# Miniprotein binders against Heme oxygenase 1, chloroplastic (HO1), part 11

Target 1, 212 residues: Heme oxygenase 1, chloroplastic (HO1), of Arabidopsis thaliana (Mouse-ear cress) (o48782)
Amino acid sequence: SKGFVEEMRFVAMRLHTKDQAKEGEKETKSIEERPVAKWEPTVEGYLRFLVDSKLVYDTLELIIQDSNFPTYAEFKNTGLERAEKLSTDLEWFKEQGYEIPEPTAPGKTYSQYLKELAEKDPQAFICHFYNIYFAHSAGGRMIGRKVAERILDNKELEFYKWDGELSQLLQNVREKLNKVAEEWTREEKNHCLEETEKSFKYSGEILRLILS
Key: E = the ipSAE of ESMFold2; O = the ipSAE of OpenDDE; V2 = 0.75 times the mean of E and O plus 0.25 times the DockQ between their complexes.

## First folded at step 2 (miniprotein)

Design n1 (from U2 with D17L K21F E24R D47K T50L E51R K54W E57L E58K)
Fold by ESMFold2-Fast, scan of step 2:
Structure n1 (fold): chain B 212 residues (1-212), chain A 102 residues (1-102)
Amino acid sequence: as target 1 above (212 residues)
Amino acid sequence: SPEEIRKELEKILQELLEAIFEMRRVLEQLDKLGDSEAARKVQELIKRLLRLLWRLLKAIKEFEKTGDPSILERAKELVEEAKRIMEEARQILEEVKRELES
């Protein structure tokens, strides 16, 4: 048998495809019914996105770092940690003269949910851990680069840099996920997969802050 | 029963996911052997398997809404088509290996 991470990747891919289909349905509405909106990020909206993202990463990384629970302890020091990188970026924005906003509802809600899952539902927690880090390494980077081009004069944020080869860091985490999941029942694996949709919901709410 | 059908659909889904993973391994072997044309053909077969996966996921969702037991029959047909695609890929790999041995 192959490892569980392959199943996680296919569920994520399926949800991405379904989301694209739903957007297509919206786009078939008459021109008179749709809002005339252009995707125009602002620095203020992007700061809200970064601050809420940092709250989520702070929560994930503190839970993992402080845990003696074998399932979570396996993921210490992966090299994917983002909180410190985000701290560096937010200090740069302060030096540029921007006021750093307080966390908003999307970040606060997701952070609290992750804390609850960590205590009660390890399989669901690991689902969010996987999707948060792996989505950022792919789609998140692409969005970040486009934002930088439009509003940051191509400033490359630390949030999109890793110490070492990203592909190797991701592969190491995939191997750890497969190891952890081999002790799960089929029902526990299915529960983890089912949580993927909530992961996309919460991450999507934070991502939409770029447009706020 | 609906519960037994759900278990069979879950098993079918796992079989299709395993087939896709096996196909990627075939592709990796062809890349190592340096046959770019054979690798391209297997990539097309992988795309066909991914379309079957999407159709299976859609059928499973339909079963959850309707409880229609005929959906299991449709899912089994999708897996049979996947098996034919996998056999084609295995034959491509075997032919490349034989040609390189001569």
Scores: ipSAE 0.000, ipTM 0.110, lowest interface PAE 19.3, mean pLDDT 77

Design n2 (from U2 with R48L E51K R55F E58R E62K R74L E77R E81W E88L)
Fold by ESMFold2-Fast, scan of step 2:
Structure n2 (fold): chain B 212 residues (1-212), chain A 102 residues (1-102)
Amino acid sequence: as target 1 above (212 residues)
Amino acid sequence: SPEEIRKELEKILQELDEAIKEMERVLEQLDKLGDSEAARKVQELIDLLTKLLKFLERAIKKFEKTGDPSILELAKRLVEWAKRIMELARQILEEVKRELES
């Protein structure tokens, strides 16, 4: 049989299929549901997205780095860490003359939720960890490229660069997650999978800041 | 005639634009599915198609000066290559979806 990561991928695929069906409805289609190719981002909106994203990554990475809990400790130093990369990018925007905004409600809400899950619900926390990093390495990167083409004169932000081979870094995390999940009960695995919808909701709220 | 060639080139540019938009939709789906390797492959195909489109744009400017009908043959070949590239992108997406369902 397949490892737990394959079950997580299956749930993600199913949710994306449902989201696509809803986006296809003419009468309910909003600007937030438009294909990235039709987005008209602003630098100010993009900065809100980057700042709120950094708050989430700061929270996630601090929890993991400081943890002696075996489930979390397994994910230290994955190479996927984004907070320092985002810090470098925000300094570049300051040098270009932009004022860096304070974190907004989407980022604050998700950060607080992640702190609560880390203390009370390890399986749910790991679900968010997986979906945050893996979504960014795929869909997030594509969105970043489109935004750069439209408003940053093709500036390649550090947020979309990794030290080492991204495919290998992702594979190492999948293997660690499969190993960690082998110790979980079927109930714990199911709980982790069920949390996926909430990870898409919170990440989607932050993503929509690009259009704010 | 030059006028007939311009009309055919206009149709070809429309077909190429449609192919790029279709590949962008495929890339969007791959990104949402979390397959960064497949997404990178499709992005490389989009980049190749974009370079071919810029080459065609330069060739059209040359046609406007010279009236050389050989541009039409080049444009038709680019459409055929674009269709093959688009089919490869679709096959990559289908392969990823099959892997997730199995």
Scores: ipSAE 0.000, ipTM 0.183, lowest interface PAE 17.1, mean pLDDT 78

Design n3 (from U2 with E8K E15L E18R E22F E73R K76L E80W K83I E87K)
Fold by ESMFold2-Fast, scan of step 2:
Structure n3 (fold): chain B 212 residues (1-212), chain A 102 residues (1-102)
Amino acid sequence: as target 1 above (212 residues)
Amino acid sequence: SPEEIRKKLEKILQLLDRAIKFMERVLEQLDKLGDSEAARKVQELIDRLTELLKRLEEAIKEFEKTGDPSILRRALELVWEAIRIMKEARQILEEVKRELES
């Protein structure tokens, strides 16, 4: 059907197409321009990615969990929560003898931005909520899993596991998003859609940590 | 000549490398669209392309040792398989886009 989630998906598609057109003019190859199979990731770079990701998920999930604001409260206990899963994975890395790094600028910057949006800009906040979870559940999961297979002897991280059927959990969130957006004006919906570019920017900066 | 075959094999290697990059961009676009099933299918296609790339790299090393011209034919077969995989991925992406418009 024509739920607001379909508009969010369409905007994401258009922005990605524009980014690809710009990349045709680039001389320097970024992480996004290299096949994952040819990446030379280190465990240390991957740990920076996981730590910064956890900071973002901690921030996002605490804001939602502690909220009495109806728009945010709707998204409590979705089954998509990642912070606890990442905590378990980081404990496993400690057990293997790795030192867990401190959060870096990409994670700190995005976390701070999410806190600011949660206070003053609910539509923008929900845009980031949607893009963070849905990106991770699709290509982000596949990229991260593939990297882990290459450098962790096929260890399956908790970060890529869900309790229950992922497709059903995602569908439940899509339905809740459509319901919440029914109360929004056209202007509020457009504002949410416009925020998509920033979600790509911040998430991309964290993804690049895999090669750091 | 052996030198002409070596040049063709290197160009084929570059072509498969670019094909994998194209497929990863398709995967990123599907990721942004939130279609986890379509993204999973494209990831499987990337895995197949990655395997073709490894076979090609092995074939090039074998050619460097043996000079066997039949290796070029094998490499071209891998290219045609890669082209079919890329077409399948593009069809998946276009189907997802079409469904979003309906």
Scores: ipSAE 0.000, ipTM 0.179, lowest interface PAE 15.7, mean pLDDT 78

Design n4 (from U2 with E10K D17F E24K D47L T50I E51R K54L E57Y)
Fold by ESMFold2-Fast, scan of step 2:
Structure n4 (fold): chain B 212 residues (1-212), chain A 102 residues (1-102)
Amino acid sequence: as target 1 above (212 residues)
Amino acid sequence: SPEEIRKELKKILQELFEAIKEMKRVLEQLDKLGDSEAARKVQELILRLIRLLLRLYEAIKEFEKTGDPSILERAKELVEEAKRIMEEARQILEEVKRELES
């Protein structure tokens, strides 16, 4: 028997496949969907991606850290937290002589949406939490390696490193998600699953900053 | 009815998200064309769109608390402002293209 996380995984996989078929080669929503031969990242675009990503992670992690709501409190100190790692990386870019940009529209828009969901829609918020962290641990790592090869002389950023065994950290979070979802109605579970499409839209806008 | 107003507000929210996506496409084209000053102007326009989005979220919250139908008219005004910002961005892009081709 499978827990709710298996349903989330199934929906995410189906929507990813549908979006690739829908958008086509030159109209993909994310850099992951673009053929590598036409993939020309810039350092400035990558910095915009990292800064906007940090705003999103700061927002998620602050909401969870400060929450007394049982559903959110379960996800404190998962080991998946990225904001501090991104802070370290951005400091490295400063040391290399780069100007760190201010957050841009994709990051600000998603951050604000997450704040609203956290207050009024816990099931939707948890959907975004799951997809953000789990997508980064898989597809995000692949993108990070390709960017490093193209523009960072193979520098491995802290953003793509975890303290401890990543597979175990992810499994611990899956178990907590399954436990939390056991208390949800079928309608609440379905609502969570339906939010997956918006998660792909917002995350995709931030990913595309790599090409800006 | 309150339900009809909620549907319209949701549609307006989607229109603002689409405007931000289109603005990013304009910015990407300007970056590719190498006009850093035009790109900077469009970036400022993106920040204005974000402020409109935040104002729309405030309006939606107010509607859920008060049920005031005049909030829909305020939301429609935010959309009209967003359309003006988008048109300004498109004009910037077209001017850059014309200068490069002539």
Scores: ipSAE 0.000, ipTM 0.082, lowest interface PAE 23.6, mean pLDDT 79

Design n5 (from T2 with Q11L E14R E18F E40R Q44L K51W)
Fold by ESMFold2-Fast, scan of step 2:
Structure n5 (fold): chain B 212 residues (1-212), chain A 90 residues (1-90)
Amino acid sequence: as target 1 above (212 residues)
Amino acid sequence: SPEELKEAIRLVERLLKFLEKAIQEFRETGDPRYLEKARRLMELAERILDWVKELLRKLGDEEAAQKVEEKIKELREKLEEIKKRLEEIS
C-alpha cells in the first residue's frame, strides 16, 4: 500500500544511464576515472548558489500561492518554504561586508522553465516541487553543513532551519502528494516521474555555482 | 556464457565498492559531485545486477544456478543496504 511518493523516491535513486548493458565495463571505468577536482568552496561561489536558489524558491513559492491549478493549492503553507529564510541569510552576508551578486544563468533558466511548466503541466511542475524541497532537506543539508564547516566558521544559515519538526513537515507533504496523485492516471504519474532527470539537471547546474 | 556471467558478477562487486567510496567521499567532503557519482553508480549497479539475473536464467543449468544464486543474493543484499544509505543523503 505504498503511495506515489515511494515511486518518486525510487526514481530519484535512478538517473538516466546508457541503455546497453554491454558497455557496463566502459561506463564503470568512465565514472570511476572521472577526475573530481578537490572541492574548495568560496564565499563568492556560495553566494551565487544561494542567490540562484532564492530565485528558484521565489518562483516556486509564488506559483503555489497563485494556485492556477487546484493541485497547487494543496501545497500552500507547508512549512518548507525557503525564500524568506534565504532573504535573511543574504542580509547576513551583506552585514558581513559581502556584495550580493545578481542571479546567474542556472537560476534564471530553471526559474523560467518552472514558470512555463506551471502554466500548462501541473504533474511535471509537482515533480520539481517535490524534488527541490526534498533534496534540500537531505543532500542539500549535508552540503550546507560542510560548506559552513569550511568557509563560514560553522555559521548555521536560516536556509537550513525549519519552524517545527522537519520530519513531520516532510511527512505532511508526502501525504498531500500521495492524496493528489491518487486522482492521476498512470500516464500522468509516469509523466511526473520522467521529469525527475530534468529536476536533477537544473538543480545540479545551480549546485555547481558553489565552485564558481 | 559462464564466463560472461562470472565477469558480470565481478563488475557488480566493483560497482558496489565504488558506490560505497563515493558515498563516503560525499559524507566527508560535502561535494555534490560525489553524490551525483553515487547515484550514477547505484543505477548502473542495479542495471548490471538485473543483467546477471538474465544471464543466469538463459543458462538453464540448475546445478550452476544454485551456486551463482547464493552469490546473487549476497550482492542484492549489499546493494539494498548501500541503497538505504544513499537514500538518507539524497
Scores: ipSAE 0.025, ipTM 0.510, lowest interface PAE 6.9, mean pLDDT 82

Design n6 (from T1 with R13L E17F K20I E21R E36L R40W E43L E47K; at its last look DockQ between E and O 0.11; V2 from the best seeds 0.00; counts 0 for: pae O 10.7 > 1.5, pTM O .755 < .8, placed apart)
Fold by ESMFold2-Fast, scan of step 2:
Structure n6 (fold): chain B 212 residues (1-212), chain A 81 residues (1-81)
Amino acid sequence: as target 1 above (212 residues)
Amino acid sequence: SPEEIKQKLDEILNDLFKVIRLLRELGDSEAAEKVLELIWKLLEAIKRFEKTGNPELIKQAHEIMTKAEQILREVQERYSK
């Protein structure tokens, strides 16, 4: 293994859904199926997702930027920062004639939780930091491309662009995470890992705003 | 309950994103694109569930997850050793 980041990766990518078990007798029932309407996101729903995402990134990045705590200070200027990129995108939407919504409950709730963790629970805070940025750089980016294909005439938002080589930026952050975690006890590392499912819960609630 | 179904749909959605990450690490962009299409179908199913409350949509979600796991297994087998 290569340090604690591999444990974070393992836990973050563990599949929790199980294959269907062998079932007993299945009831036969005549059903009437309604036609399935195709779904497309709206710009308004996507803006709710982007605004709530920006609130989370604003919170996360301001905490790190303003911190003299060594664990957090290590992650200044990673190149993964998204808040300024999202600000640029939201200005573009305004130029296109869209109204920018106010933040909604998913973003406000997660932002408040991150503030609380930053004060009281550094290991849990770092778990959220890791999962937010690493999820965005993978599946989040692919969803963003799909949304752009469907509703933005293939416009690539700044939210999905990085200055420099993304693989190198991510590798630099992995190295910093390993360095920081070298100072942690086994119990602190385990606590960080245990927070993983909560990061998915909060991020998932924000992602669902695309459906709104 | 509707809340339990929503939670299960969210768990499946999260696992599909994990499958994408694993496929990208294996360098299989074609397989990752196939799972992205499955994620899109799951988002459509979630939207349908929000409108209709139809619990049968959990079966569609399980089918989507089964297909994603099969894609992952096939790619892992090709890249083993």
Scores: ipSAE 0.722, ipTM 0.880, lowest interface PAE 1.4, mean pLDDT 87
Fold by ESMFold2, look of step 3:
Parts: sequence; structure tokens; C-alpha cells
Structure n6 (fold): chain B 212 residues (1-212), chain A 81 residues (1-81)
Amino acid sequence: as target 1 above (212 residues)
Amino acid sequence: SPEEIKQKLDEILNDLFKVIRLLRELGDSEAAEKVLELIWKLLEAIKRFEKTGNPELIKQAHEIMTKAEQILREVQERYSK
């Protein structure tokens, strides 16, 4: 679909590292290569990632589900919801004998920011909504499968499963977002787009918990 | 500074996930898997940076990104027939 979702996709998928790669190469030329340190994730680190992720999805999904605001109401029951799936996964980890950690600063900070956006800045909230779900459906589930290969005996978590065909669920959301944005001014659309890099920064801090 | 280096590493990580999304939209799952392996190598480099603060790890990150961009370009050429 053309329209505002294509603008969001273009901004979200713009690669910025070509200049940074050349800048870094200039800074590090002539340095003897060292082997990359070998590392494996732990279940405990992954649980920190899952718990903070759940807090973010709890926040998004509660805001949407409880909203009478017409813009947000269009995004009820998309089939992309992750909070319940994560609850099921965390119960499974508990049954395996793991302690479920408390949320940490990355998830708490993003959750609070999303709550503020939902009240004060709906276009920014929609930008974060789009980026969070669409990033998860692409790279997020791939990294999750690799974690399962390394430390979960190939268990596929419910977090990476959808009821129905994922491509259709994503397309339905694109169409709803395009329709909602038809009423937005160019300035409102640009404001939504401006939040893209911040959404990646917050999501990246949560992803980094896999390394903890 | 260490904060600037961390931010650069995060930007490269984000771009690698964008490359995966582009490759999946083009329908090339094999190429996306190759980039996933590059993401994993970047995570290893980020972990080492967190322990050591060594700014030379940026060079490894840039090499990883360069490989991912080459994969994307080759796939785009093949599917643009």
C-alpha cells in the first residue's frame, strides 16, 4: 500500500551507517584485528529482555484496548498483540524453575514515555506503535529463533507465534494506519516520522538486555 | 567517548535489523539468515565493548555492516531483473 505507511517504512528502514562505516574505518585503519570475543546468551539475560518487552507491550495494548479515542480504537484486536503471549512464556519459564525478574530501567523508561505520548502526542505514539510491532515481526522473531537454538533446546516461544497469517495481520494494520493518517496534516505526519529514531533507541536498549 | 561509541554500535545494530527487514520483503530468507549471523557477531562485539571500552571494536562493527550492505545490494540486483 502506498500512503503514509510507506513514508513510515522509508524513514524506519533508511540505512545511515554507510557514512559511519567510512568514518569508523578512517579512525581504526592500521589497527591489528582481534578475534571477536565469543559469547552466548543466558536464559537469565533473555528473561530480562522478555520482561521489559512485556512491560512495553502491556503499555501499548492497555492504552489501545481502553481507549475511546477514535484513532487508537482502530488498532484494537489486530492479532499482533504480544502481552498475553509473553505471559504464557513467562509462566513456562517459571515452571522450568527460573525466577522471573522484575522489570528494569529500559522497559520502565519506555513504558512511561509511551504513556506520556498516548495522552499528549498521538502521532508520536502511533509512530512508536508501528515501529515496535513491525520490528518484532521481522528481526525480532529471527533473533528469538537463534536464542532458542543456543539456549532453549529449540523451544519456540509463544512470543514468536501469531494466530492467523502474520503477513495478513501486518497488512491489515498498514491499511488501518493509512486510513487514520488520511485525516492528518503534513505537519502531523512529519511529527510522527520524527519519532522513528527515538523508537529505535528505546527498543535497542531493551534488546541489549539479551547481553546482560 | 565511550557513550559516542556505544551510540554508534547501537546505530549499526539497528541498521542490520533494517537490512533483515528489507531482505525479507524481497523474499530472500537465505540472505536474511546470513545477516542474522552478522547481527550475532555484532552482539559479541558489543558485549566485548561493554567489558573493555575498546573503541577499535567500531572497526569490526563497520566491517560487519559493509558485509550486510553487500548482501543487500546483491539481492536487490537479482530481484530487480
Scores: ipSAE 0.679, ipTM 0.862, lowest interface PAE 1.3, mean pLDDT 85
Fold by OpenDDE base, look of step 3:
Structure n6 (fold): chain B 212 residues (1-212), chain A 81 residues (1-81)
Amino acid sequence: as target 1 above (212 residues)
Amino acid sequence: SPEEIKQKLDEILNDLFKVIRLLRELGDSEAAEKVLELIWKLLEAIKRFEKTGNPELIKQAHEIMTKAEQILREVQERYSK
């Protein structure tokens, strides 16, 4: 029995291709409208991204840490937590003389939405949890590397480092997610999968801050 | 013409996004990431072309596409076994 995480992965992969194809078509159209030369990440844009990302991770991690809900309790201290790492990175930017911006509308909106889901819709919340952490561990690392190469003199941020073997940390979380989803109805599973598009939308708005 | 070259580069870019889509449909996110790296190289090549007008960048774009197709074939071979 292929675990539910494979279904989540499949949906996420399909939507990411659709959004990247649309973004690639929009990027080709926006490349037609704006020279590709203008897609340079800025430090200011990347700081907005990091701050909004931190707000999202703070929100997820606080919800999970403070929750007495059995479903969320399984996801405490996974080693995938990023809020503290992001805090360290933002402090490094301060030491470099950068002003740290306040969270923007994309981060605030997603944070608030996650709080609402955590209370009302655990299956949808788990969809966001999965997509946020797993997208970061994959495509997020690649983006971070490209940003570092362009604007940070190849500085590796703590946001892209894990305490332990990342593959094992991700596997442990997959096993927990599979176990939690074994108790779900097919309708609950489908509801979780349907939420993937919203997760990508909210995460995409934060990612675009890099280019602002 | 520079316009024809740009159009061809855009076509290759679109094809690379199709390859990513196929790789993701096959469930190979690692291969998809490798093709994303190729897309970034292509975008850099396009940027250089826009600045320099050097047609040699078309050759680089074709090499990038060939690498992406190779990745796709390797993935397909793994799933056909």
Scores: ipSAE 0.000, ipTM 0.228, lowest interface PAE 10.7, mean pLDDT 81
ESMFold2 (binder alone), look of step 3: mean pLDDT 80; pTM 0.739

## First folded at step 3 (miniprotein)

Design g5a (from g5 with R40E E44L D47W L48D Y51F K54M M84R I88E; at its last look DockQ between E and O 0.44; V2 from the best seeds 0.00; counts 0 for: pae O 3.6 > 1.5, pTM O .789 < .8, other shape alone 3.156 > 2.5)
Fold by ESMFold2, look of step 3:
Structure g5a (fold): chain B 212 residues (1-212), chain A 102 residues (1-102)
Amino acid sequence: as target 1 above (212 residues)
Amino acid sequence: SPEEIRKELEKILQELDEAIKEMERVLEQLDKLGDSEAAEKVQLLIWDLTFLLMFLEEAIKEFEKTGDPSILELAKELVEWAKRIMEEARQILEEVKRELES
């Protein structure tokens, strides 16, 4: 049926109400009323997003391949891996004359947190793994195409390309997660659901770099 | 004005929330029809909408920081993407219904 992955989807879908309650209306600035241009990302903001994203994918993919973490064996070689693709993209930007920025706090903080989880809390780590790849593969791909249209002359970055059928790759990972979660206690499942909120907060801070 | 933009952004956020609720109803119908492949496709479309909502919430935070009125135009674009996602989900449901009638 729907299994544990459906529980994770329900948690992810409800986060918008909680996060909106945290936003205040303290910042008030008078701005001149004038014609509003279309939203336009900057290459510099997008590069900050790509670099911080790469740090997170480097972290995930190194941990998954590490023989000291056999618990994660089901999640090896999913076809979703992004670190190498991002390395290729960053080399392309460098070739175009852009300076590649250093990682920033959003990416560094999440990378460190994932390293801690991998050792201390494998169920939480798997939850973050799933949410990071699925968010990118879904809406992240849509944003990437819009950015390419507006500032990259429609160049499609390798970050948004997969070998094979993306929907099948995602389904395979979904099946693996549901199978692994069948062996988890209710308490372990509940903890993974609690970590879904954190995964979206960390991922949102990195995503916000596109807007910077 | 910033207050008018904030009110419009809140309205747009409600529109996305309503879209997600409609998608849940589509998924529920597919579950009752027993088509697991179609249900998986719609669940991925729900992920698309969830991501758009997350991005809008981050855009609102950026608007509160900078006052950039172009965020409203981005929010309107996100609604148009959501409408396309909703239409795709409806087409999946209608295709499953036609298949069962054959």
Scores: ipSAE 0.574, ipTM 0.793, lowest interface PAE 1.8, mean pLDDT 82
Fold by OpenDDE base, look of step 3:
Structure g5a (fold): chain B 212 residues (1-212), chain A 102 residues (1-102)
Amino acid sequence: as target 1 above (212 residues)
Amino acid sequence: SPEEIRKELEKILQELDEAIKEMERVLEQLDKLGDSEAAEKVQLLIWDLTFLLMFLEEAIKEFEKTGDPSILELAKELVEWAKRIMEEARQILEEVKRELES
């Protein structure tokens, strides 16, 4: 699609190329061979991830649901909403005898940042909205599957299930984003694109909770 | 070694970038032909690869910053996942190309 979403994807890909170039130039500082602990996700770490993720999705979905702002109103009831699914999954963990943790700093920080952006910077907010949902539908599903294989006996969580065809749901959201962005100036579009790195940083901090 | 991981990551990132570009071209062709099922598969794979790469890059950056060995292990796993996804993407792309040529 020749829309703004294609530009967002391009920026995401370009960030990779730039980071590769920078990493190749950085002399590998001899990171002292600390004994590399094997990547072993824990249920406790994964629960922290799910709780913080739920906080982020709750924040996004509440902002959109309560907003009368035309830009946000277009994204009501997309079928990509995850807060309810996460609630169901967390209840399942509770039924299995696990204690559900409180949100941690990464989730709280991102949630608060999203609230601030929603009021002050709609273009940046939409960048986060897009990246959060689309990251989950892609790499997030893969990570979830691998966690399930290792520590959950291949339990398929509701967090990774959608009511409807996921590809179509994503396509619908992309079309809406493209339409909304048609009204944006080039400067507003650029501002949205520049927020991509920050979105990945915050999402990455939450993702790392799996290893905590 | 961390250096070996970085080298492997750089190689995978380059291969994935090329693969994504190729898949995007195929996706455009599939859209023109109206093969919605194949287009959907290719689109999902493009997203999978794109976001996996982003997570991998962030993991490496964080490792360089903190020296946390758990992040290094995560990066290794992400590399292995990327390789598997890339192989799957190549297989699908080959199948789609064969179908388009038939």
Scores: ipSAE 0.075, ipTM 0.525, lowest interface PAE 3.6, mean pLDDT 81
ESMFold2 (binder alone), look of step 3: mean pLDDT 81; pTM 0.753

